# Ledger of designs, part 6: VH-VL binders against Eukaryotic translation initiation factor 3 subunit M (eif3m)

Target 1, 160 residues: Eukaryotic translation initiation factor 3 subunit M (eif3m), of Schizosaccharomyces pombe (q09722r188to347)
Amino acid sequence: DDEQSFAFLLEAVKMDNSTADEAVRELVQRAVNSPKYFFFDDIVTLPPVQQLEQSTLQLLGILSGGMTDDYVSWVAENHAHCQHQKFDEDAIARKMKLLTIASLATQAPNNTLSYGDVAKSLKIDENEVELWIIDVIRAGLVEGRMSQLTKTLSIHRSSY

## First folded at step 14 (VH-VL; from k2 with light chain L97E)

Design m5
Fold by ESMFold2, look of step 15:
Structure m5 (fold): chain C 160 residues (1-160), chain A 117 residues (1-117), chain B 109 residues (1-109)
Amino acid sequence: as target 1 above (160 residues)
Amino acid sequence: EVQLVESGGGLVKPGGSLRLSCAASGFTFSTYGMHWVRQAPGKGLEWVARISYSGGSTYYLDSVKGRFTISRDNSKNTLYLQMNSLRAEDTALYYCARGYWGYFDYWGQGTLVTVSS
Amino acid sequence: QIVLTQSPATLSLSPGERATMSCTASQSVSSDYLHWYQQKPGKAPKLWIYDASSLESGVPSRFSGSGSGTDYTLTISSLQPEDFATYYCQQYNNWPEYTFGQGTKLEIK
């Protein structure tokens, strides 16, 4: 029922360019804060969403194709906007790290992503990389096999 | 191993001040939003305050807004709660908690604050 | 804000029995933001169930969570001695504020 509620809201906005502003803002807020929603190209391109504030559109653009550093730069200038829109800065930061790993996995040569590249991109200690890889796999964004011997992720599938 | 260790609790008179600290270890502190949650003796849990991973945004329970200040020093892996204008109703065990999406996945053991005439 | 009301306040049962406790929200809450904690006397709370029905690592399979909207339930199929504790529900649907229920104390009859 709750999953149906979000799916219903998304479909309603997709089907009707005249959807009420309140519903559009609720869709965006739920999507950016959600631990389970990762595909923002489907949201940022919706005509009613394109009518929202520039700061919101910038965030959606970062979520659809950017990296963690893009978000860090954006949020540093947008704390008040996040407060007003009820965007959870911490949830979005975690989402951006997972999406960044997924993007690196998709672009990895020979389907092999080094722990060193993940650590550099996320600005974390290399010994924490496996925890983040477990999370990105749990989120369904990447399928692969970790190797501590080679300190790499061998990628079987990436869906981002 | 994630550890959160609170300190700074004690006995104070109404109107007094205390500063609580929470030392974090076993994880990259600067990537997590952090919280204070309190529990009055024999009572339930009450969320008090939150600070974003960078320290750029803070949020408070209405009854403590303007009196309490949450802060963090990411270079020292430490969370703080400055409590001013303390009232008897603030008497509680204060927990440091790590945020994960919308819940608290790790908790400290708490530090007791007693506000009594 | 959203008020969470837990029922019953105290649940007195024997080992081996089935325990059921409820958490009722004053307004609809997404199951992605409804969570449960276990707290034993003198100890910090522990995350027990997240997203209404997902068990945290190390939680025995005799525990289950269910519900949606305003009504959520925690069930223990066959009580063990270590299950006697206080259980709190928590919601985040009214961001940035977090709300806990008042707790259900599960005690030995």
Scores: ipSAE 0.777, ipTM 0.897, lowest interface PAE 1.0, mean pLDDT 91
Fold by ESMFold2, look of step 17:
Structure m5 (fold): chain C 160 residues (1-160), chain A 117 residues (1-117), chain B 109 residues (1-109)
Amino acid sequence: as target 1 above (160 residues)
Amino acid sequence: EVQLVESGGGLVKPGGSLRLSCAASGFTFSTYGMHWVRQAPGKGLEWVARISYSGGSTYYLDSVKGRFTISRDNSKNTLYLQMNSLRAEDTALYYCARGYWGYFDYWGQGTLVTVSS
Amino acid sequence: QIVLTQSPATLSLSPGERATMSCTASQSVSSDYLHWYQQKPGKAPKLWIYDASSLESGVPSRFSGSGSGTDYTLTISSLQPEDFATYYCQQYNNWPEYTFGQGTKLEIK
């Protein structure tokens, strides 16, 4: 199973600081491109991963704690690196938008996140915000309730 | 809500050129990777080209590299395919498609390109 | 490049019957990158099943997808008249490539 092989690869790299370079690069590529992997602290802190190229380490840092604008700035200077490493720029951009919503939710005053703030941070039309919030909830990054009347997300839990 | 409308197809001689356009509406165009997918008459689907959300990266089917150029204008919500040095095997219905993770969640109705003497 | 081979090329069945079609990859493909589309004559393809087994919004529950590695299956438990169409599988396991199978035409017997 692919999900089992990714989990075993991650555990192998966690358990052995001498893991072969090809396996480490495969782990990173699969993680950044995956529609289902979001917790990059677990990867960026691994000693074998810390030996990768500076551009890769910058990306992993953005994925572990940055916002969409950080990725937009990074990718503008790193198209060739993404091509070489086989990083999917569009998949990563989508992942960054989900992680940005999760970060905004964690920091939202009174556990209330406005659709306007989401739209501004993601640089999307406000009428798309609910679709993105549904995705971030389905990803398990945020629990909450949407209100079309107030155009807000009331946050119950945030796990990012 | 989401609409993709292709235009610019037609009849052209081998070696000729044609430019396809795809007008996008109902979504924030600049946040999505966009694709061209073609279907020869009576045949299956073939991916042709993609362009990243910003326009910064492009990728092509090997048989069209150097002849086709994908581009986008995010201020006009429009995707383009410049096709040069056209061959008979390029005859197909060309679809504009929106990328989502690793699949195509919305498609236009296509514009027909016929390459014939 | 990964080649997807669909079988059978044509499947002739009556309404009410169970339909099963396969998509076989020349190399292992993650289920996260194996998808299915429905296409009716004169229409654009529609996303039908993503991630091998997840139904797109509006797809009836009589459809199911399954598989892993090299072997994937689309099943329709009891055919309805609107289900007669061509079905394509598609993979994205090898960035940046998108590859489609050649299609299975499901037609009325």
Scores: ipSAE 0.814, ipTM 0.905, lowest interface PAE 0.8, mean pLDDT 92

## First folded at step 16 (VH-VL; from k2 with heavy chain S52T)

Design p3
Fold by OpenDDE, look of step 17:
Structure p3 (fold): chain C 160 residues (1-160), chain A 117 residues (1-117), chain B 109 residues (1-109)
Amino acid sequence: as target 1 above (160 residues)
Amino acid sequence: EVQLVESGGGLVKPGGSLRLSCAASGFTFSTYGMHWVRQAPGKGLEWVARITYSGGSTYYLDSVKGRFTISRDNSKNTLYLQMNSLRAEDTALYYCARGYWGYFDYWGQGTLVTVSS
Amino acid sequence: QIVLTQSPATLSLSPGERATMSCTASQSVSSDYLHWYQQKPGKAPKLWIYDASSLESGVPSRFSGSGSGTDYTLTISSLQPEDFATYYCQQYNNWPLYTFGQGTKLEIK
């Protein structure tokens, strides 16, 4: 199935530095569009991936350690590139919001992340923050306990 | 609560034009991709058009390319569908839908477009 | 370009019975990109199952989704009166297109 084929493709690219450009591009496209793939350090460091165009490498860099605003700025100048490479701008935006929360969680003082800070960073209404927290937990990026009363997330673990 | 309210539907003759609107509320509109999905009377669902969250990219069903234009005004929380050169086969209830991870998690109640001579 | 074919077109059953309907894709579709909707007459569709097997909030546990590759199934373990509706599968496996199955109408016998 498609999941198995992706895993196979990733391993192939990892094992062969001479992997065809088309295979590398397919890997990148599927990874950036995937609702389940979040660990782009595994991809961006691969030698065949490093041969891709600068715009793609910039995106992968953002996905590997950037914040939502970084992507917003990037995509504003790269709509044509996304269409050509078949990158799902909405999927990546959502992915970046989750990764941004994970990043904030990692940096949160006293392992406490305020909903207000999340809302500000994501540029969303604070009433939506809890839904995003649920998604970031489901994605396995953060472990923690939500408090509707204090409007904070107590961080147990962050993988970003 | 998330709400999507379509308007602008009506009766038009073949070759005519209509402009549909979808008023969104209850969420940060500017952060979601938006879609139009239509349903002919007594028929199934058909995806028509998509616009990304920023409005930077648009995508269409082949049969409507060149005739329909999807757009959005994030400052007004409104989605639009400009329909030109309408055909009888465009007759349908047009739904506004919010995109989420490749599916549509919220739908409006639709606005009816009838193309008939 | 992926075509989804649902079967049967109409399913007539009684309350309490088990319902099974299929969605077959013309080519492989990832479970992450296969979803189901419920639609009742005169109403808008509602997201029902996402990612092939995850129930949307508010959906009763008697519903379940399964499958992989080209074959997916929606099952209702014991039909309730409110379950009679039309069910559509939908895929997003071939960017940038979204496609729906033609629907299975679940009607009361």
Scores: ipSAE 0.937, ipTM 0.962, lowest interface PAE 0.5, mean pLDDT 96
Fold by ESMFold2, look of step 18:
Structure p3 (fold): chain C 160 residues (1-160), chain A 117 residues (1-117), chain B 109 residues (1-109)
Amino acid sequence: as target 1 above (160 residues)
Amino acid sequence: EVQLVESGGGLVKPGGSLRLSCAASGFTFSTYGMHWVRQAPGKGLEWVARITYSGGSTYYLDSVKGRFTISRDNSKNTLYLQMNSLRAEDTALYYCARGYWGYFDYWGQGTLVTVSS
Amino acid sequence: QIVLTQSPATLSLSPGERATMSCTASQSVSSDYLHWYQQKPGKAPKLWIYDASSLESGVPSRFSGSGSGTDYTLTISSLQPEDFATYYCQQYNNWPLYTFGQGTKLEIK
């Protein structure tokens, strides 16, 4: 139903550069708010999307290659823009934390990411790290094994 | 263990003011959007207000706009609801709730607000 | 504004029976933003089903959720005494607004 509507909208924008501006904005809004969409290079490179406001393009750039702190800085200057565009600031903040873990996992030496490094990067208590790692695995961004004994994630694959 | 503890409810005359607090513990408070949800005696649930993780944006039920103010102090792990110009229809048990992807995964016990002359 | 209408208002059944209750939205709602809560008298609501069909931790497997678009259901395959409660659906499809249905009270016959 709405999942089919999003997929239809994405395909329509991909196939037709003359897609109505309001449909392009709806695509972006649904993508940034969605708990299930994570690959923003596929969105930001679309020609109709490149015609959107600078603030929206900055956000999409952060979602495609940035870290949590980039979003925190951006949103501090863009609360009104988020309200106008119907961007859910809390959902995007959570998405950025998942994407940050995925980036850390891709760069982790010996395919081992410490809980301490995750906690520092996300600015959360270390006791919360396993909940976030479960979420990043459920999102399909990382595959690996957690060890509470060593407080590490052993990475098998990172898709980000 | 996640805990949310509301306080500040009581009996108030119409037109009066009251300030509710919600003390949060067991999680990183500053990373979550927070909400107030109310329930009139014998009635269903009604969302009242939300505040984003940083406090940068707030949103309200139409019937409370201009009368209620949601706020937070992330250094004290505390959520607030300032209620002004109270009306009889504001009588309810007020819950503090933690937001997670558009639903409420943890709730407090509620604090009772009674608006009666 | 999206209105959620729950039916029936009261459902009177005996332990062991199958319970089915509905939540109908005035406009289409993504399954990602349709959730259910259980509330017992004198207690806060508990998240029960999220994303229309996913059971929260600790929810018995006799519960299921289904639906899409405007029509959602909660089903209990064989009622246990602890299942008698009020159930609320909730949506977050028309950001920034959250709305609840009026509730279905599941009571013992």
Scores: ipSAE 0.776, ipTM 0.897, lowest interface PAE 0.9, mean pLDDT 91
Fold by OpenDDE, look of step 18:
Structure p3 (fold): chain C 160 residues (1-160), chain A 117 residues (1-117), chain B 109 residues (1-109)
Amino acid sequence: as target 1 above (160 residues)
Amino acid sequence: EVQLVESGGGLVKPGGSLRLSCAASGFTFSTYGMHWVRQAPGKGLEWVARITYSGGSTYYLDSVKGRFTISRDNSKNTLYLQMNSLRAEDTALYYCARGYWGYFDYWGQGTLVTVSS
Amino acid sequence: QIVLTQSPATLSLSPGERATMSCTASQSVSSDYLHWYQQKPGKAPKLWIYDASSLESGVPSRFSGSGSGTDYTLTISSLQPEDFATYYCQQYNNWPLYTFGQGTKLEIK
């Protein structure tokens, strides 16, 4: 199936520094568009990936440690690139919001992340924060307990 | 509560034009990709057009390329579909839908477009 | 470009019975990109199952989705009166396009 094919593709690129450009591009496309792939450190450091154009490397860098605003700025200048590379701008935007929450969770003082901080960072209404937190938990990026009373997320684990 | 409300549908002759609107509320509109999906009377669903959250990119069903234009005004929480050179086969109920990981999690009730001589 | 074919076109059953309908893709579709909608007459479609097997909030547990590759299935373990509707599968495996199956109408026998 498609999940297995992706895994095979990733392993192929990892094992062979001479992997064809098309295969590398397919790997990157599938990774950035995937609703379930979030760990881009494994991809961005691969020698074949490092041969890609600067715009793509910038995106992968953002996905590896950047914040939502970084992507917003990048995509504003790279719409044509996204279309050419078949990058899903909306999927990446959503991915970046989840990764942003994970990043905030990792840095949260006393392992407590406020809904307000999440809302501000994502530039969304605070009333939507819980929905995003649920998604980041479902994605396996964060483990924690939500409190609607205190409008905070108690962080147990963050993988980002 | 997420709400999508379409408007602008009506009766138009072949070759005519219509502009559909979709008023969004209950969520941060500017953070979601938006879509138009249509359904001809008694038929199935057909994706028509997509606009990314920022409005920077648009995509269309082949049969409407060059005739339809999807756009959005994030300051007004409104999605639009400009339909030109309308054909009889464009007759359908047009739904506004919110995009979410490759599917549509919220839909409006639709606005009817009838193209007939 | 990917064509989804649903079968049967019409499924006539009685309350309490088990319902099974299929969605076959012309080429492989990731489970992450196969979804189902429920539509009742005169109403807008509603997201019902996403990622092939995940139930949308509010969907009863009698519903289930399964499948991989080219073959996907929606199952209702015991039909309730409110379940009679048309069900559409939808895929997003061929960026940037979205396509729907032609639908399975589940009607009361």
Scores: ipSAE 0.937, ipTM 0.962, lowest interface PAE 0.4, mean pLDDT 96
Fold by ESMFold2, look of step 16:
Structure p3 (fold): chain C 160 residues (1-160), chain A 117 residues (1-117), chain B 109 residues (1-109)
Amino acid sequence: as target 1 above (160 residues)
Amino acid sequence: EVQLVESGGGLVKPGGSLRLSCAASGFTFSTYGMHWVRQAPGKGLEWVARITYSGGSTYYLDSVKGRFTISRDNSKNTLYLQMNSLRAEDTALYYCARGYWGYFDYWGQGTLVTVSS
Amino acid sequence: QIVLTQSPATLSLSPGERATMSCTASQSVSSDYLHWYQQKPGKAPKLWIYDASSLESGVPSRFSGSGSGTDYTLTISSLQPEDFATYYCQQYNNWPLYTFGQGTKLEIK
């Protein structure tokens, strides 16, 4: 089972600060590329992870608390690093858009997030916003109700 | 209403060149990694090349490295494949495909490339 | 470097029968990176099953996918005429390469 294998790897690295460099790098690579992993505070704070390259630590910092524009700036200077570390630039870009929506949702006044604000932050057409909202809800990052009439997301819960 | 439309296929002699195009519509093209996948007549599918959403990174099947160049123009919503030094084994229907988390969720209908004397 | 071998190469069955086909990887593949496509003659492939077991929108519930590691299966519980096609498995675990199996052709007996 891949989910159980990843969970075992994560727990192994948590339990042993001298974990082999290969295992630590595999953990990071799988977490960064995974369509199902979003909570990078759990990884970035691990002592063996803190020993990795500065470019990798910058990426993990962006994933733990940054926005889409932070990633766009970082990847423009780090294509070769991504190629070497086998980080999927497209998967990370999608993950950052989902995390950005989650961040906007936790900060939204009156628990209401406008489609216009999402479109602006993600640099997408407003008519695509609902597709991204569905993805962020499917990822378990946000619970809420969409309204096409008001072009808003009413937020019930945000986990990010 | 995602649509991918390939063009530029045709008959060429070995050693020749072709440039394939894929016109994209119905989605924000610049947010997706894009691919070329080919299928020789009566045969299976073979991945050929990938370009990331920004165009910053490209990847190729080993047998086409140095001969094929994938590129994109995000302002024109267009994906390209420049094919040089064509060989008979490059004969195939070439599909444009949209990447999503490691699979191909939308495909064009393909453009046929025939390499023969 | 990962080779996907599909079995059988051809399945000849009648409507109403159960179809089972396999995809075997030369080394372990994450189920998050194992996918299935349906292709009919003269048509582009269509994404059918992603993440080994999740059905794409519009795919009938008679289809199912399962498996992990090196062994994956696509099953059709009761064949309909529209199900006769070629099915391909695909993996992405071999970064940055995408590999397809050679296909299983499901045809009318």
Scores: ipSAE 0.783, ipTM 0.898, lowest interface PAE 0.8, mean pLDDT 91

## First folded at step 17 (VH-VL; from p3 with light chain N94E)

Design q4
Fold by OpenDDE, look of step 17:
Structure q4 (fold): chain C 160 residues (1-160), chain A 117 residues (1-117), chain B 109 residues (1-109)
Amino acid sequence: as target 1 above (160 residues)
Amino acid sequence: EVQLVESGGGLVKPGGSLRLSCAASGFTFSTYGMHWVRQAPGKGLEWVARITYSGGSTYYLDSVKGRFTISRDNSKNTLYLQMNSLRAEDTALYYCARGYWGYFDYWGQGTLVTVSS
Amino acid sequence: QIVLTQSPATLSLSPGERATMSCTASQSVSSDYLHWYQQKPGKAPKLWIYDASSLESGVPSRFSGSGSGTDYTLTISSLQPEDFATYYCQQYNEWPLYTFGQGTKLEIK
């Protein structure tokens, strides 16, 4: 199935530094568009991936450690590139919101992340924050306990 | 609560034009990709057009390319569909829908477009 | 483009019975990109099952989704009166296109 094919493709690129450009591009395209893939450090460091154009590498860099606003700025100048590379701008935006929350969780003082800080960073309504937190937990990026009373997330673990 | 309310539908002759609107509320509109999906009377669902959250990219069903234009005004929380050169086969209830991970999690109630001589 | 074919076109059953309907894709579709909607007459579609097997909030547990590759199934373990509707599958496996199946109408016998 498609999930297995992606896994095989990733392993192939990892094992062969001379992997064909088309295979590398397929890997990157599927990874950035995937609702389930979040660990781009594994991809951005691969020698065949490092041969890609600067705009793609910039995106992968953002996905590896950037924040939502980094992507917003990048995509504003790279719509044509996304269309050409078949990058799903909305999917990546959503992915970046999850990764941003994970990043904030990692940096949160006393392992407590405020809904307000999340809303500000994601540029969303605070009333939507809880839904995004649920998604980031489902994605396995963060473990924690939500408190609607205090409007905070108590962080147990953050993978980002 | 998330709400999507379509308007602008009506009766037009072949070759005519209509502009549909979708008013969004209950969520940060500017952070979601938006879609139009249509349903001919007594028929199934057909995806028509997509616009990314920023409005930077648009995509269309082949049969409407060059005739339909999807756009959005994030400051007004409104999605639009400009329909030109309308054909009888464009007759349908047009839904606006919010995109999420490749599916549509919220839909409006639709606005009816009837193209007939 | 991926074509989704649903079967049967119409399914006539009685309350309490088990309902099974299929969605077959012309080529492999990831479970992450196969979804189901419920639509009742005169109403807008509602997201019902996403990612092939995850129930949307508010969907009763008697509903289930399964499948992989080209074959997906929606099952209702014991039909309730409110379950009679048309069900559509939808895929987004190939950027940037979205496609729907033609629908299965579940009607009361």
Scores: ipSAE 0.935, ipTM 0.961, lowest interface PAE 0.5, mean pLDDT 96
Fold by ESMFold2, look of step 18:
Structure q4 (fold): chain C 160 residues (1-160), chain A 117 residues (1-117), chain B 109 residues (1-109)
Amino acid sequence: as target 1 above (160 residues)
Amino acid sequence: EVQLVESGGGLVKPGGSLRLSCAASGFTFSTYGMHWVRQAPGKGLEWVARITYSGGSTYYLDSVKGRFTISRDNSKNTLYLQMNSLRAEDTALYYCARGYWGYFDYWGQGTLVTVSS
Amino acid sequence: QIVLTQSPATLSLSPGERATMSCTASQSVSSDYLHWYQQKPGKAPKLWIYDASSLESGVPSRFSGSGSGTDYTLTISSLQPEDFATYYCQQYNEWPLYTFGQGTKLEIK
């Protein structure tokens, strides 16, 4: 399906609390796997979604406000659940790293996020941090300017 | 600089076994799902297998399921493909590929597997 | 299983000409999961276009991708000598599987 059909699924579930379980499960699967969907507060709060399995609700909670280590702990105990629900473990892991940077940006004192803090939170080498920041900006989660001289991201806006 | 270097290809008889390796460098290997993709001589690309970033889940092309085993050692930055019960149709150049959002953003140069009498 | 059919199989053109090649899916594919690779003889494939229309870093702006549903197109507005290669489309709409098209060989006339 096109991106338009995902938007229609989301609207259908928002408008009708008695939406069939198959449509609700498809919405969740497409949202967690999507390279372009990041706003899980809009999904986790939906009444039909709240009736899904606890493992799925835990994942949506992590996507809504957790950090990458929360996902790593969760998926280590939930490989079979991901296989049954058709959740892409790698796509979700990458999404969590982007959301973690967005969360760090929102909390950053003086609107300045150091590359060192990103590297520690994501457990990556500091020389990879700019690639991840480019991705988080491309995803529309953060607006800012990188400085290689100071190894910092100056945050102009965070959408998350 | 991202590098993927395959090794372990060679000539093997039908029914034989071979183990491929892919040495990764220049990136945090343990954050990426990894794949094997093959190309028979003069033919197109065919996805073979994938393994998740942690090694917790694996998936295979139906025609190799039960014969091939993908694995990884994140402490050695190495991806493996154990190939058993090899058939003539498995003859191909085998690429190591890095997964990114459902596509392959970096590829090795491949290691050639030839299955013939 | 989703089958990707590329056409034409071979496209023979001269430098400076416009090239158009297609990738047709047997079932609808989200553009988020349709990608293109360039491969030159003796070399590994390179990611070229992702998400149907987004150019990978370093890909010249003469390349473009478009399409939705079952029909996708790669276009080169004015061919350069380095553009002669084989192009493959790839989809990931059917988790956990990946499939490629058969390829379009773009060769110099």
Scores: ipSAE 0.810, ipTM 0.907, lowest interface PAE 0.8, mean pLDDT 92

